VH-VL binders against COMM domain-containing protein 3 (commd3). Designs and how they scored, part 8

Target 1, 195 residues: COMM domain-containing protein 3 (commd3), of Dictyostelium discoideum (Social amoeba) (q54qk4)
Amino acid sequence: MNLSEDVLKGIETLSDEKLINDSVFKHIIDTCFLVILKKKTESDLFDNKAVSSVDTIALKQTFSAFIVFILESMKINYDQSSISDLLEEHKLSSSRIDFISNYFKEYRVAIRKHLSVTNFHFPHIIDVNWRLDLFMKSNAVEKLNTPVYLINLTTEQEENVKGKVQFAATLDQLQDLVFKLRDAQKQIERSSIKS

## First folded at step 20 (VH-VL)

Design K04 (from J05 with heavy chain V103Y, light chain S94K R95D)
Fold by OpenDDE, fold request of step 24:
Structure K04 (fold): chain C 195 residues (1-195), chain A 118 residues (1-118), chain B 107 residues (1-107)
Amino acid sequence: as target 1 above (195 residues)
Amino acid sequence: QMQLVQSGAEVKKPGASVKLSCKASGYTFTTYYMHWVRQAPGQRLEWMGEINPSKGRTNYNEKFKSRVTITVDKSASTAYMELSSLRSEDTAVYYCARWSFDYAFDIWGQGTLVTVSS
Amino acid sequence: NFMLTQPPSVSVSPGKTARITCRGDNIGDKNVHWYQQRPGQAPVLVMYYNSDRPSGIPERFSGSNSGNTATLTISGVEAGDEADYYCQVWDKSKDYVFGTGTKVTVL
C-alpha cells in the first residue's frame, strides 16, 4: 500500500498516547469512519471536549490522514492482517490496533460500497468568478444597501469533471473570507514546517 | 477449496490443559484472523479469542483471558488454542473460524469436542 | 451489557416463511451476521452485514436490520432448513457477540 509520508505520519501520531489520549483516539477513529459514511461531519470532531487538549492543527492533520488511510485501505480491499501489520509498524499499541481493526470489521463493507458510488476525494477549487447580484436580498437589515455579489467557485474532482460552489457575499464578507483563507494558509504552512 | 480442519476429540480431567489445532488450507493463512468459538451442549456460540497469524497478535474474551492461549504455526498454516485449568463447564465443542472483513466468520472448522470429566 | 436475544424456537411448515428475530439495543446501527447450524455440524454463514447473502445461499434467505431488531427471513422453508440459527454482531464492549440462538423446526 502506497501511502504518503504525511498519511503515515498521521497514523504515527495516533500512536502517541501523550498527544492523543485514549479518549481522543477513540473519538478520532469513530469520527473518521462515520464521516466517511456521511453519518457525521468534520465539525463533529471538535464537539467532544476531550479533543480540546490537542492542538487543532495536529488534530485536523491526524484526522485527515486517517481518513485517507481508511479510504485507501478500503479501495484496495486491504486485509485485516495487513492493516494490523501496518499499524503495528507505525507503533500503535495493540489496544489501538484492535480498536481500529474493530471499526474496519464493522464498516468495511459499507465504506467500500460508498467508494464504489462516490469519490470521497474533495474537489479542488480551480477558478473563481463573480458577478453583482442585484436580486439577492440580504437578510441582515443593516446591510440592505450593500451590494451583494454572487461568487462562483469552479471545482474539479476528476479530470474533466467540473462542479461549482456558489455563495453570496458582500465585499466585506468576501474580505473576511479571504482573510480566513489566508489564515488557514498560514496555519498549513506552519504545520508543514513542523513536519 | 478453503477449509479448516481441527484436531480430534479430547477427554480431560479437571485442572488439566487441552491444546487444539486448526489447520487451514485453500487460502493465504496469514491474511485472515483466526478465531476460536466454543459451544457448550445446548448453549449458544461463545467467542473465545482471535489471532493475527501474520504477527501472532491475540485478543481474548475477558472471560477466558487468564486461561486461553492462541498461537499459530505459519509454516504449517495451523492455529492452536490451549485452554488451561479445565473445568466441567469447559465441556464443549470448540470451533476455529476465519474472520473475513467482507464476510464475517465465513469458514469454520468441523469442531472439536472437549469433554472435561472427573 | 450488550446482549442479543433470539426466540428459542420457531416452528414452520414446509413452504412457509420463517422469521427469526435478533433483538439488541440499537442493533440497527450494527452489522448483523447470521449463522446456520444443523445438528451435529459447524455453523455456516448464511447472511452477513444485515442483508448480504453469501454465495451458495439460496435467495429465499434474506436479512434485515432496523431499530432494535434484526431479522433473518427464510421463505419457502425446506426440511433442510431445520437448524439452529445464530445472529452475531461486534460490540465495542463485548467484542464478538452471538445471539441466544433459535431452533427452527420444520413441521
Scores: ipSAE 0.310, ipTM 0.714, lowest interface PAE 2.2, mean pLDDT 90
Fold by OpenDDE, look of step 20:
Structure K04 (fold): chain C 195 residues (1-195), chain A 118 residues (1-118), chain B 107 residues (1-107)
Amino acid sequence: as target 1 above (195 residues)
Amino acid sequence: QMQLVQSGAEVKKPGASVKLSCKASGYTFTTYYMHWVRQAPGQRLEWMGEINPSKGRTNYNEKFKSRVTITVDKSASTAYMELSSLRSEDTAVYYCARWSFDYAFDIWGQGTLVTVSS
Amino acid sequence: NFMLTQPPSVSVSPGKTARITCRGDNIGDKNVHWYQQRPGQAPVLVMYYNSDRPSGIPERFSGSNSGNTATLTISGVEAGDEADYYCQVWDKSKDYVFGTGTKVTVL
């Protein structure tokens, strides 16, 4: 598996029991998997008091590295033995390797489902609704009675998990948005032709 | 065409040891963990332990940890399970089984009957 | 101690549907696998990760898992389906855990 040196270094950091005690280790691993599964966010990494003893930058780097490791492992369907061997090569203890392996056992299928989405971090827009409000005053414009478009986006992050994004836009703002979206569309079309 | 072939039936006395073999074929032996699972007559399946064939790292069921040793010969694509201090309660069919991340225990050996009797 | 409990036996007529349950605390949050074991034979994987069917297993077999109960459903039961069925999970407390097993008899 082709992991960057930075990622490998981050993985190796997980082997440092002095820097990353067992509590912190488990928290990092748990958080990584749950972030991938959209159950937690990166901010949740800092919710455990145990991590207060760890340098913030080091913690973030380790976290990010392990996320990449998980995702790459899943992407190439890395087998349990290979995962174990890689972790062992980077000096993780048997206990920690088993801990990580167990998470793969538990969440592998779920992670695969999430990886099937083209954009891991962003939900997909699946529906758009809009209406015009003639009575809404825009905070940004001193003009009274400026028409405002109320736009509702229905999003999907995972199967049966729906989200909603609501925003207001003036005609000018909407035109700008449309222009940018059209530009993006053109770029997508160009990329599709080249593929 | 992937398969596990186990050694033949064993008859042992209490206190003795038994070593069973499981030969893998049709897949990369070192890629998947090998497990041993036993089944006493009329009883449910019971997990005994696992080994990473690549590095030889093992995990055991606590129930058997003091008496079970799982090893591999990579050159022969063969896993072994040795059970010591045999008791009558150890009479069972012993299976080796491959664990796949994707498919759980997707390949099983044919089983080996071990009979412990005085 | 985490345990998986199955009914000892299920009887079903040919062509009918058999449902084999596996109970465990919060089993719905786990990945459940199912194995078929015919008399005198080794177990065979028939369902993995709750509802995925291995190649070669008929569509008659399906799986579900929710709450405290996982279920293996066999529709259009045939004589060849007569076997013991075991559910299995991984648990942090006991590692690999098998159910008590269910004997399916085709009447």
Scores: ipSAE 0.586, ipTM 0.818, lowest interface PAE 1.0, mean pLDDT 90

## First folded at step 21 (VH-VL; from K04 with light chain K94S)

Design L02
Fold by OpenDDE, look of step 22:
Structure L02 (fold): chain C 195 residues (1-195), chain A 118 residues (1-118), chain B 107 residues (1-107)
Amino acid sequence: as target 1 above (195 residues)
Amino acid sequence: QMQLVQSGAEVKKPGASVKLSCKASGYTFTTYYMHWVRQAPGQRLEWMGEINPSKGRTNYNEKFKSRVTITVDKSASTAYMELSSLRSEDTAVYYCARWSFDYAFDIWGQGTLVTVSS
Amino acid sequence: NFMLTQPPSVSVSPGKTARITCRGDNIGDKNVHWYQQRPGQAPVLVMYYNSDRPSGIPERFSGSNSGNTATLTISGVEAGDEADYYCQVWDKSSDYVFGTGTKVTVL
């Protein structure tokens, strides 16, 4: 399974019993599965008082990482042993592995069904607009006084459901993004040829 | 054909232990969790515990945790359940059952009657 | 502890429809499985994940789950359908939980 370093780090965070106590752990896992199944929303992650002891950013990162893990695992239909092995590799306790395993056993088919539906597809980018902003103090840009491009992505998830994503990027960042997108495209093409 | 075959009926005294076996065939033994479920006469099914045959990890019903031990012999594709400190209330038919990721408890053993009497 | 409650018995005439209910708090948010058990036999899976039928189970069997009640429906009941039926869920607090069971009698 090709999981990003960030996802793997998120999984490893779940192994830290000091940072993520058992109550918080269980809540994260439960919420992840239910969010995937559209039974809960991300906001529900913060409804439990137990999570108040955890840094919000760390919590969100861990949550997101684990969602990706679940989705990817189900996408490739990982068996229980493979899931357990991966979690073990990332230092989760047997107890926590078993807990996660039970959720997979419970929700595996449901999640896979959901994956077959377009609901987990990222919105398609249908339009791109950009402008040069010379004065934008963006917290997203590490370099002060550098020309920044404001990029507006128009996205479409469902018919007539349009979204907008706005972000600022330096020329270098934009070039990096383009490179990554091209790489992704190549990977998709390769996958299509092999299938 | 996929099947689970259990050991024969047992008669035990109170305080004794019983060890039941469940042999799997027709599928990859290590790929599926094996469970034990019992049923007292005229009562509902009661989950006792599970084991991951590949890793040997177990989870137990808290009610039985102190008295039940589930193990496997991978080479023999056989799961075992040992229940100690038997009581009259432990008189029941004991089932092994496979948990399928797609079909829940899709394969069951034929059951083993355990009778606990003084 | 999470509990599943079923009616003790359901009587139905041949050819009619039997409905077996399984009640639990917010059971509609769970996946419910159903097992048929004839006298002296092991349970047999007859419904999984609320409404999916295993291979070999007649289309007469159907399942639904919403709110606090899951239902196994047997249309066109036959004599061979006489059995005990158990619902089952997994709960994070109680692990695997079976219902109290329902005896279906074909009159």
Scores: ipSAE 0.027, ipTM 0.605, lowest interface PAE 4.3, mean pLDDT 87
Fold by ESMFold2, look of step 22:
Structure L02 (fold): chain C 195 residues (1-195), chain A 118 residues (1-118), chain B 107 residues (1-107)
Amino acid sequence: as target 1 above (195 residues)
Amino acid sequence: QMQLVQSGAEVKKPGASVKLSCKASGYTFTTYYMHWVRQAPGQRLEWMGEINPSKGRTNYNEKFKSRVTITVDKSASTAYMELSSLRSEDTAVYYCARWSFDYAFDIWGQGTLVTVSS
Amino acid sequence: NFMLTQPPSVSVSPGKTARITCRGDNIGDKNVHWYQQRPGQAPVLVMYYNSDRPSGIPERFSGSNSGNTATLTISGVEAGDEADYYCQVWDKSSDYVFGTGTKVTVL
């Protein structure tokens, strides 16, 4: 499995029981799986009193990293031993590994079916815009005062069939995206001049 | 192609121990949890425990936890189950089975009969 | 502890439909798997995740799961379908749980 250092860092944050207590941990895992299944939204991540004590940037970084982990494990067809070993290598406790494994037992087939329908037709990106936002709320009464960037991608699946993809990113995540895009560009350039 | 081959039948006295083997072939042994499931005469299948064959982590059914030990030899692609302090109620066919997140218990060994009698 | 209960037996005439029930509290929220066991043989997976068929299992096998009851349905029953059938779930409190088993007899 090829996970970026930022994704691995976000997964390893789930091992920090002082920063991420068990109640917060369970909420993050539950929300990640259910967001992929469209049974919850990203705003549900913040609609829990237990998460109010956690840095909003760290919470979103870990949430995003774990979604990537789920999706990559599906892409590579990792089964229980491979997933458990990776989580153990990144210092998750046995109880947390078991909790995650239980979600895969429950939801893996449903997620595969959902992904196969959702990803049959991949649109391409035609426009990018963003804004800096200092607060993220589930009901608009709480002000978090933590900077995140809201990214909007305008896509085109077919001629004149447009869509939008929206997500939140920290400065660190934006830097990682830029570095990954530059690295991909360099690999494309090398493939065109390889002898 | 993919198969689990178990050791032969055993006859034991009460109080003894038995150690059964389960050799895997045709798939990557270390990527799937291995399980042991037993079936006493005329009774349902009963889960005993599991092992991560890569790291050796085990989880046991509480009913058997004090008497069962599951181990692995990765180089031989073989799982083992040892049951100690045997009683007549332990007379059963013992199966190994592979669990897959995608396909549940999709591969079973042929079963090993263990008979406990005085 | 999570329990799965099945009728002990079901008798079916050849060509008719056998319905094997598996009852558990809120089993409709779980993923149910089904195994066929012929006398003296190991179990064989015949249905997984409620309604998905393994390759090699004929389409006359189907499954459903809602409320407190999961059902394995065998239409056009043949003599070769005579066997014991077990449902199975994974449950967070009880781990891997098998049903009590149903002997299907083809008369």
Scores: ipSAE 0.678, ipTM 0.869, lowest interface PAE 1.5, mean pLDDT 86

## First folded at step 22 (VH-VL; from K04 with heavy chain K55R)

Design M04
Fold by OpenDDE, look of step 23:
Structure M04 (fold): chain C 195 residues (1-195), chain A 118 residues (1-118), chain B 107 residues (1-107)
Amino acid sequence: as target 1 above (195 residues)
Amino acid sequence: QMQLVQSGAEVKKPGASVKLSCKASGYTFTTYYMHWVRQAPGQRLEWMGEINPSRGRTNYNEKFKSRVTITVDKSASTAYMELSSLRSEDTAVYYCARWSFDYAFDIWGQGTLVTVSS
Amino acid sequence: NFMLTQPPSVSVSPGKTARITCRGDNIGDKNVHWYQQRPGQAPVLVMYYNSDRPSGIPERFSGSNSGNTATLTISGVEAGDEADYYCQVWDKSKDYVFGTGTKVTVL
């Protein structure tokens, strides 16, 4: 199974018992599975006092990484032995591997069923292009008085499987998006320095 | 053809130990967990423990944890189960079984009878 | 403390339908598997994940699971169906748990 370096780093973070204590570990794992099953939301990750001891960025990164791990594993119907081997390779303790394995035992089929009807794939952005459109032609509106940016994201889900995400944004909306992306970038940089 | 072949019947005295073998063929031995399940005469199936053949990682039923040891020889595609401090109550047919993707036992050995008697 | 309870025996005439129940607390939220064991033989998987049939198992075998009861149904029962049947689940507290077993007798 091909997992990104970021995902693998996230898994390795789960092996760090100093950074992620047992209580936080269990909470992260539980939340990941239940979020995938739509029983919890991402916000529930922070609804535990135990996580206050962990850097929020590190926590989010670890959470996201493990979500991807679960989904990718289930997408290919990865066997339990292989899952355990992967986790062991990334230095998780036997106790933590057992804990994760139990969740797979419980939720494996349910997750796969969800995957069959919903797309939980997190595609990667591999290209971005944009153009300015002064006029938006729609059946309902012939002219917009405000220029609109048309953004095209090229994504890759699997090897040689490309997708596109298209959206329109005003200048203000685009500025807001850029701001948020810059914020995310800064947070990633900060996380990298601490690691 | 995928199959599990177990060692022959054993007769033991109380207090002794027994070590059974289970040889796998027809599939990648290290890919699937191997389990041991026993059945006393006229009784239900009872799970004893499991092993990841790739890493040697084991989990045991708490009932047997102090007396049971499960191991593997990867080169021989063989799993072993050793049960110590045998009692008359340990008289049973012992099965090895492969665990499938859906956490079901899809392949079973033929079983090994272990008789514990004075 | 999780337990699976089955009726000790079910008698059925050839060509009729046998229903074997497996009861457990909230078993409907679990994945139930079924095994057939003929006298002197090892168990054979006949149903997995409540209602899925392994290759080679006839369509006359079906499974359901809801509430506190899982059911293995054998329609058009044949003499060869005479065996013990066990349900099985995984539980966080007990790991792999087998039912008490049901002896199906074909009259």
Scores: ipSAE 0.046, ipTM 0.655, lowest interface PAE 2.8, mean pLDDT 89
Fold by OpenDDE, fold request of step 24:
Structure M04 (fold): chain C 195 residues (1-195), chain A 118 residues (1-118), chain B 107 residues (1-107)
Amino acid sequence: as target 1 above (195 residues)
Amino acid sequence: QMQLVQSGAEVKKPGASVKLSCKASGYTFTTYYMHWVRQAPGQRLEWMGEINPSRGRTNYNEKFKSRVTITVDKSASTAYMELSSLRSEDTAVYYCARWSFDYAFDIWGQGTLVTVSS
Amino acid sequence: NFMLTQPPSVSVSPGKTARITCRGDNIGDKNVHWYQQRPGQAPVLVMYYNSDRPSGIPERFSGSNSGNTATLTISGVEAGDEADYYCQVWDKSKDYVFGTGTKVTVL
C-alpha cells in the first residue's frame, strides 16, 4: 500500500499517548469511521471536550491522515492482519491497535460499500486562470454594473484526467477568497514546521 | 485448496496441559487471523482466542485468558493453542478457524477432541 | 451481558421452510453470520454479513437481520439440511459470540 508520508506521519501521531490521550484517541478513531460512513461530520471532531487539550492543526491533520488511511486500506481491501502490522510498524500500542482493529471489524464492509458508490478522492488544482468581465451577470454579482472576475480552475483527478471548475467573483468576493486561502496556507506551513 | 489440518486427539489428566496444532495450507498464513473455538459435547461453540500470525498478537476470551496461550510458527504455517490446568469441563472438540473480514469464519479445521479424565 | 439466543430445535418437513431465529439486543445493528454443523463435522459457513451466501451454498438459504432478531431461512428443506445451526456476531464487549444453537430436524 502506497501511503503518503503525511498520512504515515498522521498515523504515527496516534501513537503519541502524551499528545493524544486515550479519550482523544478513541474519539478520533470513532469520528473518522463515522464520518466516512456519513453518520457524523468533521465538525463533530471538536464536539468532545477532550480534544481541547490537543492542538487544532495537529488534530485536523491526524484526523485527515487517518481517514485517508482507512479509505486507502479499504479501497485495496487491505487485510486486517496487515492493517495491524502497519499500525504496529508506526508504533501504535497494542491496545490502540486493537481498538482500531475493532472498528474495522465493525465497519469494514460498510466502508467498502460506500467506496463503491462514493468518490473520496478529490481532484487537485493544477492551474488557475482568470479574466475580468465588466458586462457579465453572474450569480456572484451583488451590485449591478460591478466588474466580475471569472475564475477557471483546472483540476486533475488522475493522471491525464483533467477537470474544470468555473466561478465568478466580485473584487470583494475575490479578496475574501484570497484571504481565506492565505489563512489555509499559513496553517499548512505551520503543519509543515511541526513535521 | 485452502485448508486447516489439526493435530490428533488428546487424552489428558486433570491439571495437565495440552498443546494443539493447526497447519494452514492453500493461502498466505500471515494474512488472516487464526482463531480457536471449542465445543463441549452437546454444547454450543465457544470462542477461545485469536492471533495475528504476522506479529503474534493475541486476544483471548476472558474466560480462558489465564490458561490459554496461542502461538504461531510462521515458517511452518502452523498455529498452536496450549491450554493449561485442564479440567474435566475442558473436554471438548477444539477447532481452529480462519477469520476473514469478508467471510467471517470461512475455513475450519477438522477439530481435535481433547478428553480430560482421571 | 450480551447473549445470542436461539431456539433449541426446529422441526420441518421436507420441502417446507425452516426459520431459525437468533435473538440479541440490537442485533439488527450487528453483522450476523451463520454456521451449519452436521453431526460429527466441523462448522461450515452458510451465511455471512446477515444475508450473503458463500459460494456453494444454495439459494434456498437466506438471511435477514433487523431489530433484535436475525433469521436464517431455509426454503425447500432437504434431508441434508438436518444439522445444528449457530448464529455468530462480533461484539465490542464479548468479542466473538456464538448463539446457543438450533437443531434442525427434517421429519
Scores: ipSAE 0.229, ipTM 0.703, lowest interface PAE 2.2, mean pLDDT 89
Fold by ESMFold2, last read:
Structure M04 (fold): chain C 195 residues (1-195), chain A 118 residues (1-118), chain B 107 residues (1-107)
Amino acid sequence: as target 1 above (195 residues)
Amino acid sequence: QMQLVQSGAEVKKPGASVKLSCKASGYTFTTYYMHWVRQAPGQRLEWMGEINPSRGRTNYNEKFKSRVTITVDKSASTAYMELSSLRSEDTAVYYCARWSFDYAFDIWGQGTLVTVSS
Amino acid sequence: NFMLTQPPSVSVSPGKTARITCRGDNIGDKNVHWYQQRPGQAPVLVMYYNSDRPSGIPERFSGSNSGNTATLTISGVEAGDEADYYCQVWDKSKDYVFGTGTKVTVL
């Protein structure tokens, strides 16, 4: 799995039991999975008394990083050993790794079905909106300020049905996304030339 | 294609130990947790424990925790289960099985009969 | 104390429908998997995540799960469907739990 350094640092924040206690940790994991399934919103992350003791910027960064982690693990079909090994390498305790694994056991197939687009036309991207959140307080795990871009893609299906795709990306994640999109475009151009 | 091949039947006396093997082929051994499940004659299937074959971390059913040990040999793509202090009630067929987040227990070994008798 | 209870036996005539129930407290909140076990053989997955059918399993097999009951349904039953059937869930307190098993007999 290829995750940016900033995403990995956000994941490592989940290992800091002094900053993220168990109650906060469980809430973050639950909210990440349910937001992907459209059963919760990002505002539900902050609507819990336990998280009020945690710096808001660090909370958003960790939440966004873990959503990216879930989605990337789905993309490359990582299973339990691969996920567990990655989380252990980034210093999560066995109990926290098991808690995350339990959420994959519960929600993995539901998320995969939600993300599947087989049997209908893919939405077209018609607009991109973003804003930069510059974290002024360093993440304690890496002691680094990390700019985070909140990306909104407006999509449209063939019947003028508009949708939104929202995600957060650090600068490094955004650069990686742009690089991968340009590489995919070049591969399409090479296939067209060879045809 | 994908398969789990287990060691042969065992006959043991009460108080002895048994160590069973399960060799995986046709898939990447270290990607999925490996499990051991037993079935006493005429009884339901009973989960015994699991192992992350990449790093060796285990989790055991509390019923067996003091007597069961699950290990792996990564280079041989082989998992092992050892059950100590055998009793007559441990007479059962023992299965290894792979758990997938996507497909549950989708691959099972053929089973190994362990008979515990005097 | 979570447990899964199945009827010990179900008899069905060829071509008819067998319904195999699996009862557990709030089982509708869980993902239920089903295994077929022929005599002397290992279990084989025949349904997973309540209602998803593995590749190679006939469309005659279907599954549902709500409330306190999950059901494996085999329509157009054939002699080859005669086997023991087990439901299974993963539960955060009891880990991997199997049902008591149901012997399907085709008369």
Scores: ipSAE 0.746, ipTM 0.888, lowest interface PAE 1.0, mean pLDDT 85
Fold by OpenDDE, fold request of step 24:
Structure M04 (fold): chain C 195 residues (1-195), chain A 118 residues (1-118), chain B 107 residues (1-107)
Amino acid sequence: as target 1 above (195 residues)
Amino acid sequence: QMQLVQSGAEVKKPGASVKLSCKASGYTFTTYYMHWVRQAPGQRLEWMGEINPSRGRTNYNEKFKSRVTITVDKSASTAYMELSSLRSEDTAVYYCARWSFDYAFDIWGQGTLVTVSS
Amino acid sequence: NFMLTQPPSVSVSPGKTARITCRGDNIGDKNVHWYQQRPGQAPVLVMYYNSDRPSGIPERFSGSNSGNTATLTISGVEAGDEADYYCQVWDKSKDYVFGTGTKVTVL
């Protein structure tokens, strides 16, 4: 199995019982499987009070890494022994290996079925355009008589396969969005430096 | 053809030990967990334990943990189950069975009768 | 303690439908597997993950699981279906758990 160093590091983080206690560990694993099955969202990762003791960036990295691990394992139809061996090589305890194995045992078929009909490849944003929206008002408009703009994001799934994401925003809303994106960028940059 | 072939019937005295074998063929031995399941006369199936043949890691039913040892010989594609301190209640047919993530217990041995009598 | 309870016996006439139930707390949230065991033989997998059928098992075998009850249904029962049937799940408290077993008799 060819996993990136970042993914392997994320898996190894799951072996750190000081950083990731049993409660947090179980929650991460549970959430990962259920997110893949579209029964939960990433935001649900933070619903457990136990995760407050863990650095947010570390938690997200570990979460993402394990998602990739699950998906890759499913892609190559990784067997139980091989999964267990890989986890053991990355110093997970027997208890944690068993826990993960059990989740594969229970959810493997469901995940396979889900993956057969669901595309987890997200498109890339490649362009943005905007216009004044003269005809449509979004429910997100908070202020009367404030200009509303229609924003179009051009996406690309594959080469020459383009899509579009549309949303409406006032200038203030757009500024807020830009701020949030910049914040995310900074977080990602910090994460990349630590890895 | 994928199959599991077990060792022959055993007769033991109380307090003795028995070691059964299960030889796998027709598939990659180290890629599937091997399990032992027993069935007393007229009773339900009872899970005893499992082993990852690749590295030899085991898990046991707490009921048997103190008396059961499961091992493998990878070179022979054979799993073993040793049960010590035998009691009359241990009289049963013992099965080895392969577990698949996709198909549960999809391959079973033919079973081995172990009789414990004074 | 988690347990799986099955009726001890089910009698059915040839050509009719047999339904074997397996009861357990919130079993509908689990994956249930079924095994057929003919007299003097080893168990054979006849249903896995609630409703999936192994190769070689006739379509007249079907499975369902909801709430507290899983069911193995055998339509068009024939003499060869006479056997003991066991449901099975995995539970965190007891690991691999088998049902009490149901003897299906073809009248």
Scores: ipSAE 0.744, ipTM 0.883, lowest interface PAE 0.7, mean pLDDT 91

